# Ledger of designs, part 1: VHH binders against SET domain-containing protein 9 (SETD9)

Scores and structures below are computed, not measured.

Target 1, 299 residues: SET domain-containing protein 9 (SETD9), of Homo sapiens (Human) (q8ne22)
Amino acid sequence: MPGRLLRGLWQRWRRYKYRFVPWIALNLSHNPRTLRYVPEESKDKVISDEDVLGTLLKVFQALFLNDFNKQSEILSMLPESVKSKYQDLLAVEHQGVKLLENRHQQQSTFKPEEILYKTLGFSVAQATSSLISAGKGVFVTKGLVPKGAVVSMYPGTVYQKYEPIFFQSIGNPFIFRCLDGVLIDGNDKGISKVVYRSCNGRDRLGPLKMSDSTWLTSEIHNPLAVGQYVNNCSNDRAANVCYQEFDVPAVFPIELKQYLPNIAYSYDKQSPLRCVVLVALRDINQGEELFSNYYTIVS
Positions, changes and structure headers below are counted from each chain's first letter, unless a header gives other numbers; Kabat numbers aren't used for antibody chains.
ipSAE, averaged over its two directions, is called F for ESMFold2-Fast, E for ESMFold2 and O for OpenDDE. V2 adds 0.75 times the mean of E and O to 0.25 times the DockQ between the complexes of E and O.
Where letters were taken out, [cut] stands.
Atom coordinates printed by the task and the answers are left out, and those that the model quotes come from them; centres of patches stay.

## First folded at step 5 (VHH)

Design n04 (from n01 with T97R E100W; framework vhh_enristomig)
Fold by ESMFold2-Fast, scan of step 5:
Structure n04 (fold): chain B 299 residues (1-299), chain A 118 residues (1-118)
Amino acid sequence: as target 1 above (299 residues)
Amino acid sequence: EVQLLESGGGEVQPGGSLRLSCAASGFTFSDYSISWYRQAPGKQREWVSAITSGGDTLYAESVKGRFTISRDNAKNTLYLQMSSLRAEDTAVYYCARYTWGSDYFDYWGQGTLVTVKP
């Protein structure tokens, strides 16, 4: 299989990864003030970390419950403290008549986009950008996005400060740079895709996933995981969202980690997982494309 | 070349014990979460147990309290201590990790056969 050939190459590179200083790290050292520049108006967090966490938990919980027939299988392997949260639903499923099994398996109740709409009052999706020269863009497909809402997440592999990212940096416009030097590689193709899948497999506990990998496919499970396709603002297209950094707390529910579209590149489990959300700067109507005021200064 | 080689299977009476081993080579063993799977005659392959790189363990409900997974990173070896064996534990046992570059398991070897006979 193609992935097996790439795996061999990456195992060799991985042996020497700490011997390579990626050009991006050299650029950060050369012009740290320029690379750390944030416009005054986007310098501070728009919403609290508690608001970000609350939104993510609300959406992920709704996705989990929508797919409960499949999710109940993984609950048996988790601690009793996790299973107890779902005792009512487990009792209903266990006492359900066997004649209903085929019907339940044939109907997933709602698509992820519809769950997002029912949970937050809007839905978003990637589509062809309104900009002639840009490929993909992200649109509000249903409902109304209120000012201050978490409208998207920036998926991808998270590289800690000074971790090597040489090959992934070449011709890759989907590397997001955090203020502290942490990088997120949201490219859904090539070597970036191979790296994310490798990290996902590394951390996986049998059937239990520790991150969402579906953003790499056409069947996206977390409908927020489209942030890398949000285009930068221009004179003709005003910004309506901004990027906000968020660290996943240690107490994050283990059964919901499968919806986090980020994974650490390093085997270092000591640092909290960095995520990046996109937050609405104003009310955004159905049919509008999202535009960010953050400028990519690497690639 | 990534290799996983299982051993330690055999025939045992109900209530007996066996210790399975899995020798790993061709990758940094300590970096990976590793799982045990089994396949009984006429059944699909099922997950049995997993251990993280940090040593945390998870078990399928059917084996919880009877099986113990462990690892020796210095020897690149995974273990499954099986006790209170039942007829339904009869299966070929495989160790597995996920493949680099994919969400799918590595190529599976011969496994090790465990037969619980009355």
Scores: ipSAE 0.356, ipTM 0.724, lowest interface PAE 3.3, mean pLDDT 80

Design n05 (from n02 with I34M A50T; framework vhh_enristomig)
Fold by ESMFold2-Fast, scan of step 5:
Structure n05 (fold): chain B 299 residues (1-299), chain A 118 residues (1-118)
Amino acid sequence: as target 1 above (299 residues)
Amino acid sequence: EVQLLESGGGEVQPGGSLRLSCAASGFTFSDYSMSWYRQAPGKQREWVSTITSGGDTLYAESVKGRFTISRDNAKNTLYLQMSSLRAEDTAVYYCARYTEGSDYFDYWGQGTLVTVKP
């Protein structure tokens, strides 16, 4: 019963902590801090917001169509304005039922990494870093990444600059700091994981997930959602990607929100959802590890 | 531990109205999105409407403009106000909550029967 009471208090505090705990009571100077270092030539966006949006929609649409057997079931429950986009495919689904029953002879579903490759010409995945003590890193596993491509996304819970993040920040190397003070907590463990899952359940629209939670599991649905494992550049490892902030537009297709690996900590309909993408600074070959210009500096 | 209890179903003529209620217990109701589903005899269960923790609503196209979903967080109760009822609305109506982190509804109520016939 003590555990249930504490959980109830934590849930209420988590949702409203910016209202109930003054920011002054949570002094960030007593916690590890991360600084985003951006060279002068990299302060401007490498690609337009339209290019970022176009790439994300292209990948997410391909993931949606690859899983159309499951998605067609949820589409039947959604507004006609959403279903009408897929009417031709929905008609084929009904007619092709017997063919789909012979799945051992007909391949209808590819792995997410293969869809990424078919869609953008490359695939990426996390693996053991080429750096001796770095743990995980992110590698180009197939194909060629052209300069200016969106290579990855930084997953996690989004905190506005006025929102305290004290407990989640303790010993957490996966907090990305945006230039405007917005934070993204990409830690897949502990309190950070619980917070993301709670926000996911809060915002769910019936059969529609409003964010991707699979980056917290071994079975990742959005293959781009590995950005928190990209290591910082060094003298021996030049940066080949940079971070670029992106706000999800209000008109984003509702059926594709399930692939966004970010969720807002506080419910606020008027604020756009912040995402962070990693963009290639040069052509990157198969087998190369990704290295960013983002630095962690102890002040 | 988690329990959902539907009520308010009954027999009504076409064009009539009914209000369904779902009493929730065993969890912090205000923190979860809640949904109504229905199942007609011999058919698969279908989604009807959802209301989020923040009050945003979504409706199946077949019920849009006729049904209104609402919640009372102080009473831990979910509502479905049904108007302009049609014969095809005849079904058992279920209250549902998604389990945190789950892709499926784990907490269905017992259901309440709605019959629309002349």
Scores: ipSAE 0.196, ipTM 0.601, lowest interface PAE 4.7, mean pLDDT 80

Design p04 (from e3 with E99W; framework vhh_podentamig1)
Fold by ESMFold2-Fast, scan of step 5:
Structure p04 (fold): chain B 299 residues (1-299), chain A 117 residues (1-117)
Amino acid sequence: as target 1 above (299 residues)
Amino acid sequence: EVQLVESGGGLVQPGRSLTLSCAASGFTFSDYSMGWYRQAPGKQRELVAAITSGDTLYADSVKGRFTISRDNAKNSIYLQMNSLRPEDTALYYCATYTWGSDYFDYWGQGTQVTVSS
């Protein structure tokens, strides 16, 4: 019979038998972002799931309408119930095509960051951090971010707690750990980039994309998809945003899924897609850099 | 070859105005966000103001006093500096930066602004 120590090791191993535990332990010891502490009696959520959903739908709907010429082609693949929501806009576009004009058309009217400003009253973008050693950071580029606003999303491949994440975990500072052990790999380089693109290609239905991959390029479609570049708070830089986990509901409009900057590593799952948003802890002025914390703030 | 040439710096008294100009060549100017940075003696370079497609960004220390603008037809950006303070004394640089996954700066030689009484 195994001793008490051996029984403890067996119970721990059984809990994580589908996970590559040794490399996870080594990687987490060197990357504070992959370790998240929630104080006892603290809440993980600063705003409601309904507020998160409402914000994402508002932004994504505006992005969809901004490039409607391209999106009208995708609508041809979707059920009549989805097409009927855009019937008036489809009629206007058909009339427009029949006008005496050049054959070439521009499919977008405004840049994504301008659409974000018009819908939420602010824009954010990545730039060189105010911290000497940090490289990239995320700034409020226009407008005012009110307390409780969704300011960013953490992009990347979503791994369930039993799924292996071997090579992409090595030296990767962009792996976010959720409270339930779900991981999000937001690295825009190397094997992590290849994995995300592969999963994105797997989940396509012809021209219909089920997730956003443009955060891996210079032509970003969802301007919120910069959360992995938000630097951690320090004694000299107070946190002004915090992480909040969000599960995409089944009622999420299929035509707007193309703007979600997350994709599940395993296709054959009935579970909702996990996303992570960054929520403002205070009003944030134009020109300020975003700084995150590792902890949920209750007040 | 990318070239950025700053002009308009000089010695001014506190409370007065100065306009900086930057002429760009060697790249498709309209495709780039542009900015003004400064470096005071013994300090690190800091972003003063940035502009992309009509959107503007200002450091808190200059907000309400400085105005950034661009002229895509002339491949130029400008920094209108009002109500100058001794703390604004610095070497001012014009730079390009890209909004998105790529980031690299093209820097000019800089133009010296000295605010003294």
Scores: ipSAE 0.000, ipTM 0.107, lowest interface PAE 19.8, mean pLDDT 76

Design p17 (from e3 with T96R Y97W; framework vhh_podentamig1)
Fold by ESMFold2-Fast, scan of step 5:
Structure p17 (fold): chain B 299 residues (1-299), chain A 117 residues (1-117)
Amino acid sequence: as target 1 above (299 residues)
Amino acid sequence: EVQLVESGGGLVQPGRSLTLSCAASGFTFSDYSMGWYRQAPGKQRELVAAITSGDTLYADSVKGRFTISRDNAKNSIYLQMNSLRPEDTALYYCARWTEGSDYFDYWGQGTQVTVSS
């Protein structure tokens, strides 16, 4: 009997061994959104790492400057090499705070979605999906997404290869599996939410946050951090975006790390932080919903 | 339940050194970033130094003079203060940062540092 069970499991595993999550193999048929075999024809990268980095820095820099009244306080604690980048703005802002303290707003000048539009020529947001049973989806709310654009990011806690992920994986439709076995838990509820917040608190340097936690709230600061709500393609809906892995380089500006919607489960300064971006496969017009070509648990 | 106890404050002359200690209890110390704040009479409370598992941050006013460190086995953080100046006179607080928040969930009682001739 052991021989029969082992042969059955090995035959099934041999069939689905490529990019398959074995711990959910027996339950794959019970949930159409469960992680599945990914075809080998799936591309690993569509655009260069330099293009991804350039886009993220452009958006995050614009968000930083939009919120400069708050950010100038954090800059006072950073090295001179960082403050020098903003020296002229710091002089003006300090004078402004002194002269107009009672009239200074705590709010940014523009909403994050408007900054995204001004920076990349489009905006995206989550809303009720066009698919009857899907719940949430992600839509182009303004402008035009050109082919090859970074259109969103997959937020969440990053688990390295061989790191345990036990309770967070149970009933969780928002775990993304990277090609090297790294997992990203983008669930905004329950244990997953608590874990992300705990890691964020662990890594922060006083008021300086090392990751964005606002994707867990209704007040999102990084408007790209909606990737977990992008639905899978189907026979009726062709894919218009694809997932691409990106490692944050060591030279990434420290003052902009607060906009990265990912954090490592275990603190390891030698391992680069893994992020996942969604890249446009074609031009996408205002009003269109995003659909991905990976068979992962994502809504 | 959570307790932070500062020690090491006192009266010192300008140019001398002083080491502050903070002993923590009631939580898993290694899971939290910690720091030192100070408040001078009539001034706002300001961050002096912060420490995580591998990174440190310092206010410009103390950079190069103060060093923050931690000992997870002893559940303690330390602030080594060198080349003290009269403007370093303040009540120094040990703090634990609240997860996912812009405020601290726990502060110690504070320890007074007075730098005068």
Scores: ipSAE 0.209, ipTM 0.634, lowest interface PAE 5.7, mean pLDDT 79

Design q01 (from p01 with S53E; framework vhh_podentamig1)
Fold by ESMFold2-Fast, scan of step 5:
Structure q01 (fold): chain B 299 residues (1-299), chain A 117 residues (1-117)
Amino acid sequence: as target 1 above (299 residues)
Amino acid sequence: EVQLVESGGGLVQPGRSLTLSCAASGFTFSDYSMGWYRQAPGKQRELVAAITEGDTLYADSVKGRFTISRDNAKNSIYLQMNSLRPEDTALYYCARYTEGSDYFDYWGQGTQVTVSS
């Protein structure tokens, strides 16, 4: 079912038209990167929500187990059934992990990128873009990304349609616009960084962090949280990934929320947290740069 | 600068109630999540309850017996402890959580709760 959806999206992509967002005209920066083109017959989802959720849970559980000794305070808060599940999973892989942990004195056994590779069969990371004019890009650093795989997440503070974003929007090329008007500010600097950290502190529930803030640092914990650095496709570089919106379900494990690289600007327990994933449009080989079908125009 | 002052501890018989209070100063109280920890002799410090603007979390051992609340106008959090058990005997600490540049959580000095006959 994801393959049929992706073929439909590809055919419709050639019949796109610009959907103007009036708030873009209020940006004081002449930055066309914030413009998004929507194909006339497009579907916003190329894989199921179940496939997205399954992938995120698989990766986040692996990250949690890799960092298990640092999770002791969180584990003490979980129901015994959930705690036993994690202890059983760790025990199955106990011999190798424990030997390495003893050598590193409770330091994480593997780098996050290595956990991603072991879990999904590929790794991604930011590096200098292959485009002469672009600073950063995102590359497949190891393995093979199969068509329909979740390869990245777009981190940042989530703003509802009517929430103020004025100062954060000035000169900011990292604001993603969802189809329903929700915005995600993925800028890792300045006021955007301060806002994200403030929201994370506000929503922290004891030792439980409700979002990942490490994408704002040089030592990232969720290796998928590099989506804001994926460059737009061009005549010389075809798109190989597309954006897909995902709402975090209410049943999402609370101990794994620390790996979600998104947080709501305003606290609202009734509304699901909006995330955005990047999904592979084709098989992507090791060494290839990711390019999204998020179009900008020269005015 | 940051100060957390706990009060309300004491000696009580099993089955009775106590209310602990924590007065905070030196920061913008409404911007931070808060919690209660406890440490019994010979045990590690453990989370009892945590509170944000719109949510609460409880340890399984106290769920249904303890209630955490906050009053942003008074820069205070409270822990209402009902149906106290000898196992609840511990030094109780108020905590402020941070996700800022400092990476440091702050605790008060603690207030002793002793549950015995």
Scores: ipSAE 0.274, ipTM 0.659, lowest interface PAE 3.9, mean pLDDT 80

Design q02 (from p01 with S53Y; framework vhh_podentamig1)
Fold by ESMFold2-Fast, scan of step 5:
Structure q02 (fold): chain B 299 residues (1-299), chain A 117 residues (1-117)
Amino acid sequence: as target 1 above (299 residues)
Amino acid sequence: EVQLVESGGGLVQPGRSLTLSCAASGFTFSDYSMGWYRQAPGKQRELVAAITYGDTLYADSVKGRFTISRDNAKNSIYLQMNSLRPEDTALYYCARYTEGSDYFDYWGQGTQVTVSS
């Protein structure tokens, strides 16, 4: 009958949720990752799951339509229930290809960052950090990020709390720890890159990709997929974004899954795909670098 | 080296069932998404069903009648076809998909399914 005594112990541990595991600090030579703890009574979600979903669908739909010439070929191989959503655009495209030679076709496609700007009123991209020796950082490259906006996503392979990640963790500063113990490996190099690519190939449904792998390349299709490069705040740089966990709902449009920059390492349970978004804590101006909040647990 | 071998096709009466099998060799089977395509005479090849580690996809014309499954221990995928119709008459191809390909990389010779009285 130990149930209530053990519950008190688990409740104590649940009051502290680490965003990065302690061993990550052991893997860094000069850019230490610190443990972030969040008391259970504190808000970890700044916006609703509905707001996150709405933002992702809005951006992904705009990216899909921007690349419609390529996507229309994929649509021809998908069920009629998916194709019917785009029937009017398919008719326009056939007309455009036939009558306009190629003059206007080349002018209709925007870069992903420009689509983000047209869709949300801002764009973001990775560049050299303003912090000395921090390497990469993420900047607002155009427009204004309003408080509460989804600014980026943390890409990578998703490991459940019972799944082994030992080899991928060695020398890897890009592993994010969710409050429930789920890990996301956002490293764009080495074994982490190979694992993500393998999982992406495993999960492909014919012509339809079930996750975005382009964040591993120089030609990023989802411009939000730069969250792993956001640096920790410091005394000189206040946090302006926070991490928020999001589970992809079962009803998510199949043709838009190709823009999700996350993939499960294994499907040994019927759990939704875990994603992590970065949400603005204040209005962020053009030219500003994004900084997330980590607390060092000091002894 | 990479081989996909389909079997189980044949002549069957409308309303009957048939099970297609695809035996794979020459690669790590569990690392790849697999699917079934079909091609009727004079028509384009169409996706019938696809299977990944956790998800399946079916063409509207076969949804509720066909079931795709895989057995990683046997390096095989299966297509269970129930309530067959004359419109299901086609060559059925097993396919393997890989990242970086806008089409399937490998397919077998196909197995003929003919539905007629």
Scores: ipSAE 0.228, ipTM 0.615, lowest interface PAE 4.0, mean pLDDT 79

Design q03 (from p01 with S53W; framework vhh_podentamig1)
Fold by ESMFold2-Fast, scan of step 5:
Structure q03 (fold): chain B 299 residues (1-299), chain A 117 residues (1-117)
Amino acid sequence: as target 1 above (299 residues)
Amino acid sequence: EVQLVESGGGLVQPGRSLTLSCAASGFTFSDYSMGWYRQAPGKQRELVAAITWGDTLYADSVKGRFTISRDNAKNSIYLQMNSLRPEDTALYYCARYTEGSDYFDYWGQGTQVTVSS
């Protein structure tokens, strides 16, 4: 009986032997008395996975094109199937066109929040919450969020069920718990920050980044990556967004992975990368704070 | 502390093969993506190949001819170089990638590859 459990723990310990603290044996990062409760009305997906994917690709493609002068250097290292998607823009650069209008267009960059606005019709950002003592919150800063829109993403390191997260979980209010036991650590400080950065460096392919680490800084490249600061609904603040789990498909464009604000704690090519999006439950106006339908049941 | 030691370079004729090795020490090797860079005289340094736990990336100039591999138990990466061309003549460097820079943390001293008749 015990031999089966011990063999599993030792196999997993060997896998992480040289990474961080060897605390697989401490498998205490899950609070057994605290679980995410999703009301029956909220257990169904608000929008399809295809709608989530379409929105993310639209935003990330716009961010990529906005930064094309830098991205064109990376394209030389990517497969022809990727380069062919951008052949018209690459041809303009290679033909030595010196017209001020064309060069100005290629070198013009907008702030990420402006790209989000131009792409989806709204922008969001973190600020001081409207709730007394709640600290940070997330607001619609520009435009109108229509019902069913992806308004934010929950950034952070993704831990599979039973992967060790002990030290990162201490005093950390930014751990999101998925229904299948997957955790996302969205804390931008301390050990959590070090872990995310370590994983980002581990998965990097030369100049090509496999995840966005800028949500850990003041210069955020993916403006959706503020979901960890969305506050829970209350009796005086109705929920206007809902968390929706999303697995990144294997066919996701490699050149756009740099905008995904999530990274797997352990490298596993067979498991899809888990992301979490926040989806609008109604139209949300400029100036409104986001509130999620996320319940925590103790004991 | 952190050390990367390249070996396996030499003088070879066009069309032949070489295997470069990089032995790493002073850090937890399996936590890092690794790569090979090269620099020819009078040219800028370029990435040749990069490797993570299961993904690889190759420069167009070497794709289909070079293969990067790693052995985490030996703290080593390798570059198998087939069908060598005079244009491959360069000093080859092993590199460790980390977050926080568009550049890598460390390189070794390099190993010279010369392809000539």
Scores: ipSAE 0.391, ipTM 0.734, lowest interface PAE 2.9, mean pLDDT 80

Design q04 (from p01 with D31E; framework vhh_podentamig1)
Fold by ESMFold2-Fast, scan of step 5:
Structure q04 (fold): chain B 299 residues (1-299), chain A 117 residues (1-117)
Amino acid sequence: as target 1 above (299 residues)
Amino acid sequence: EVQLVESGGGLVQPGRSLTLSCAASGFTFSEYSMGWYRQAPGKQRELVAAITSGDTLYADSVKGRFTISRDNAKNSIYLQMNSLRPEDTALYYCARYTEGSDYFDYWGQGTQVTVSS
C-alpha cells in the first residue's frame, strides 16, 4: 500500500521535471518571445498516441473511400484482404443491393472539408486572420470541435537536428521546433516548396505516395493540413489548441500515407516519421479562430 | 535533358527469363523514384514494379517472379523477369517521377516483350 503512493509521487516528479526543464531551455535558446509559462500540471501530450492514430486513420480511410474509383492503381497493389476491407466499408456506407447500385451510378465525390465534417463532426479551413497583421488564420468553418479532438496537422518537411536548413530558414515564419530539436518547415512557397516536392518525388513508390503534397496547392486533399497558419495566443486571444508531437507507427497502413502532410528531408527506414497535430483544449464553436500556446520560430 | 534508354526485350518461350535495362541521363538519378510499366495490345497501361532508394513495390501478377533493382553508380534500373507467361506479353516502359508531377512520365520508347511458343 505505502509503496503504491510513493511510486505515484516519484513518477509524477520524474514526468514534471523532464517535461518542464527541456521546454524552458529550448524555448529560451531559440526565441525568447515565444517563452510561455509551463504549469506544474501541464503535460507534453494532451491525448494518447492511440487517440491521435485513431482519428487520423478514421479521417484518412474516409478520404480514401471518397475517391475510391481514382485509387484503382493503388488498389491493384494492395493485398486481397485490404481490398476486401475497403469494398466492405464502401458497401456498408450505401445499404441495400438496389440502393448500392443506384447510389453507385449517382455517386459524386465530396469535397475534403465535407468528408472531415461527416467523419469528425466539424470542418476547418484557412482564411484571413482576425488579427490585423497576422495574414492567414485557421477557423472552425462548420460544426463543433470537442475538447481533446485532433483539429489540424502541421504540414511540411521534417529536418533532424543535424540536417542543414539554412536558406529555407531565412525570413521563414513557418518553421516549427519540436522538443528534441526536430524542425518542420511548413512554408508553402519558395525553396521550402521545392524541397518538399523533391522529397515527395524521391519517396514515391509507383502510384503510392508516401506523403500529401496538396497542402502546397489550392486543391487540398487532407483538410487538416493547415496547422502552420494557426496564430499564437495573446492576452486578448486565449489559446484553444496546443501542439502535440506524434510519430507514425509501423502499423500505419501504407495506402493511407498519401494523406500524411509530412516528409523526412533525409530517408531513414529505421526512424518513424515525425508529425505534429493540434489538439483542442476546450470545445470550439463554429466561426471561432484557432490560437495555439506553442510556436517556436527559428530566428 | 532527361533521357531514358531501354533495352533487353525480345521473343521468349513460356517459363524462360529476360532482363530489361533502363539507362538514365540528364538528372540526379539517386533523387528520383523509378518504375516499370507495361501495355499489352488492347489493354490499359499498368504498373509492373517501382523502386526508390530503399523500397520496392510489385503488381500482384508479377510478385515472386519479377525483381526490380537500381544501380545509382550506373544511373540504371533493371527488371529481372523469371517464369515468363504469355500474359506478360507487352511493351515495357521505363518511367521517372518528375518534380511537380502527379504521375510518372514515360521517357523511354518502350521495349517489346513477347512470350510465345
Scores: ipSAE 0.373, ipTM 0.723, lowest interface PAE 3.3, mean pLDDT 79

Design q05 (from p02 with F27S T28I; framework vhh_podentamig1)
Fold by ESMFold2-Fast, scan of step 5:
Structure q05 (fold): chain B 299 residues (1-299), chain A 117 residues (1-117)
Amino acid sequence: as target 1 above (299 residues)
Amino acid sequence: EVQLVESGGGLVQPGRSLTLSCAASGSIFSDYSMGWYRQAPGKQRELVAAITSGDTLYADSVKGRFTISRDNAKNSIYLQMNSLRPEDTALYYCAAYTEGSDYFDYWGQGTQVTVSS
């Protein structure tokens, strides 16, 4: 085959790939089988928005500091209002770079799951579910999750009530429906993955990412971003977590947005970014699987 | 692949204005973020301004003096630099980002801006 012709067709395909997103995302009908609903009794918030924000900032700041060698490069390109928060650490890093030219960058001191443990007293991870035929589940891998703790986040592309979502909804069990009609598509493969990555590129501010895309890969940076794998409760497995909606406030630090595992399908600067957290309904011990009290429409 | 070509640099006196342009070839431009960076001798490279479909970001040192703008029909971005200062002297780079953070970012070769009397 002529390589030049094939390369030309591939370049044309890559150039028009994102131009087709509106067509593949057209929502002309609903598919209730793929939607997850919050039961009426779970509509009230379990913890305050301030508690959610405090927990996310604490975890994200710890992740940021753990990866400071890489983050210092990003900070060097950001405004003084951001750099001033880390001035003492930047001074050390600048001195280190000056003295250790040709330094091979070392990996972070701790894995993300270890940072989560050091920060909140527990860690979570996805693994094979204890339920037959359920596939993946989420487990407390270390420590103790206290009642009222933010234990996970539901990652994915956020669609406003009126925004098209069509091909992504077909056979997709990872679409979460918020009370106001906002949808979150947490599917880590197929067209859903392509859409999230496209939105991430669209919103990138220079070297600064505005959302976490690593939940789509084998190397996750935000260890909380596993909420889509939490299974529904059953007669044999009582719920130990519930879903709670959270809007990211305008005051949220720009350098920490890279850890938010959600991105808006369409940019609207007047609307806050919707996130969904999973909150512990009781103390959860090491080794226990997480089960949510939401309803998944299955037929 | 994709090429970014900067132009508009030069020697200007303090207090004057200069407009930089960056022309993009290929598919990278209209759907994704772009930005202007600068690097002065003996200093780290810094973000000057960035633009997305819905937002802009400016370095504190240039906020109120510089304006980034975009013309998707021409595959170009611009940096309008007003009230130039000697400390604005640097090599200015255009950058483009596509397909999320995991993909290779594209950079221009740079255009020199010198602010001197």
Scores: ipSAE 0.031, ipTM 0.479, lowest interface PAE 7.0, mean pLDDT 78

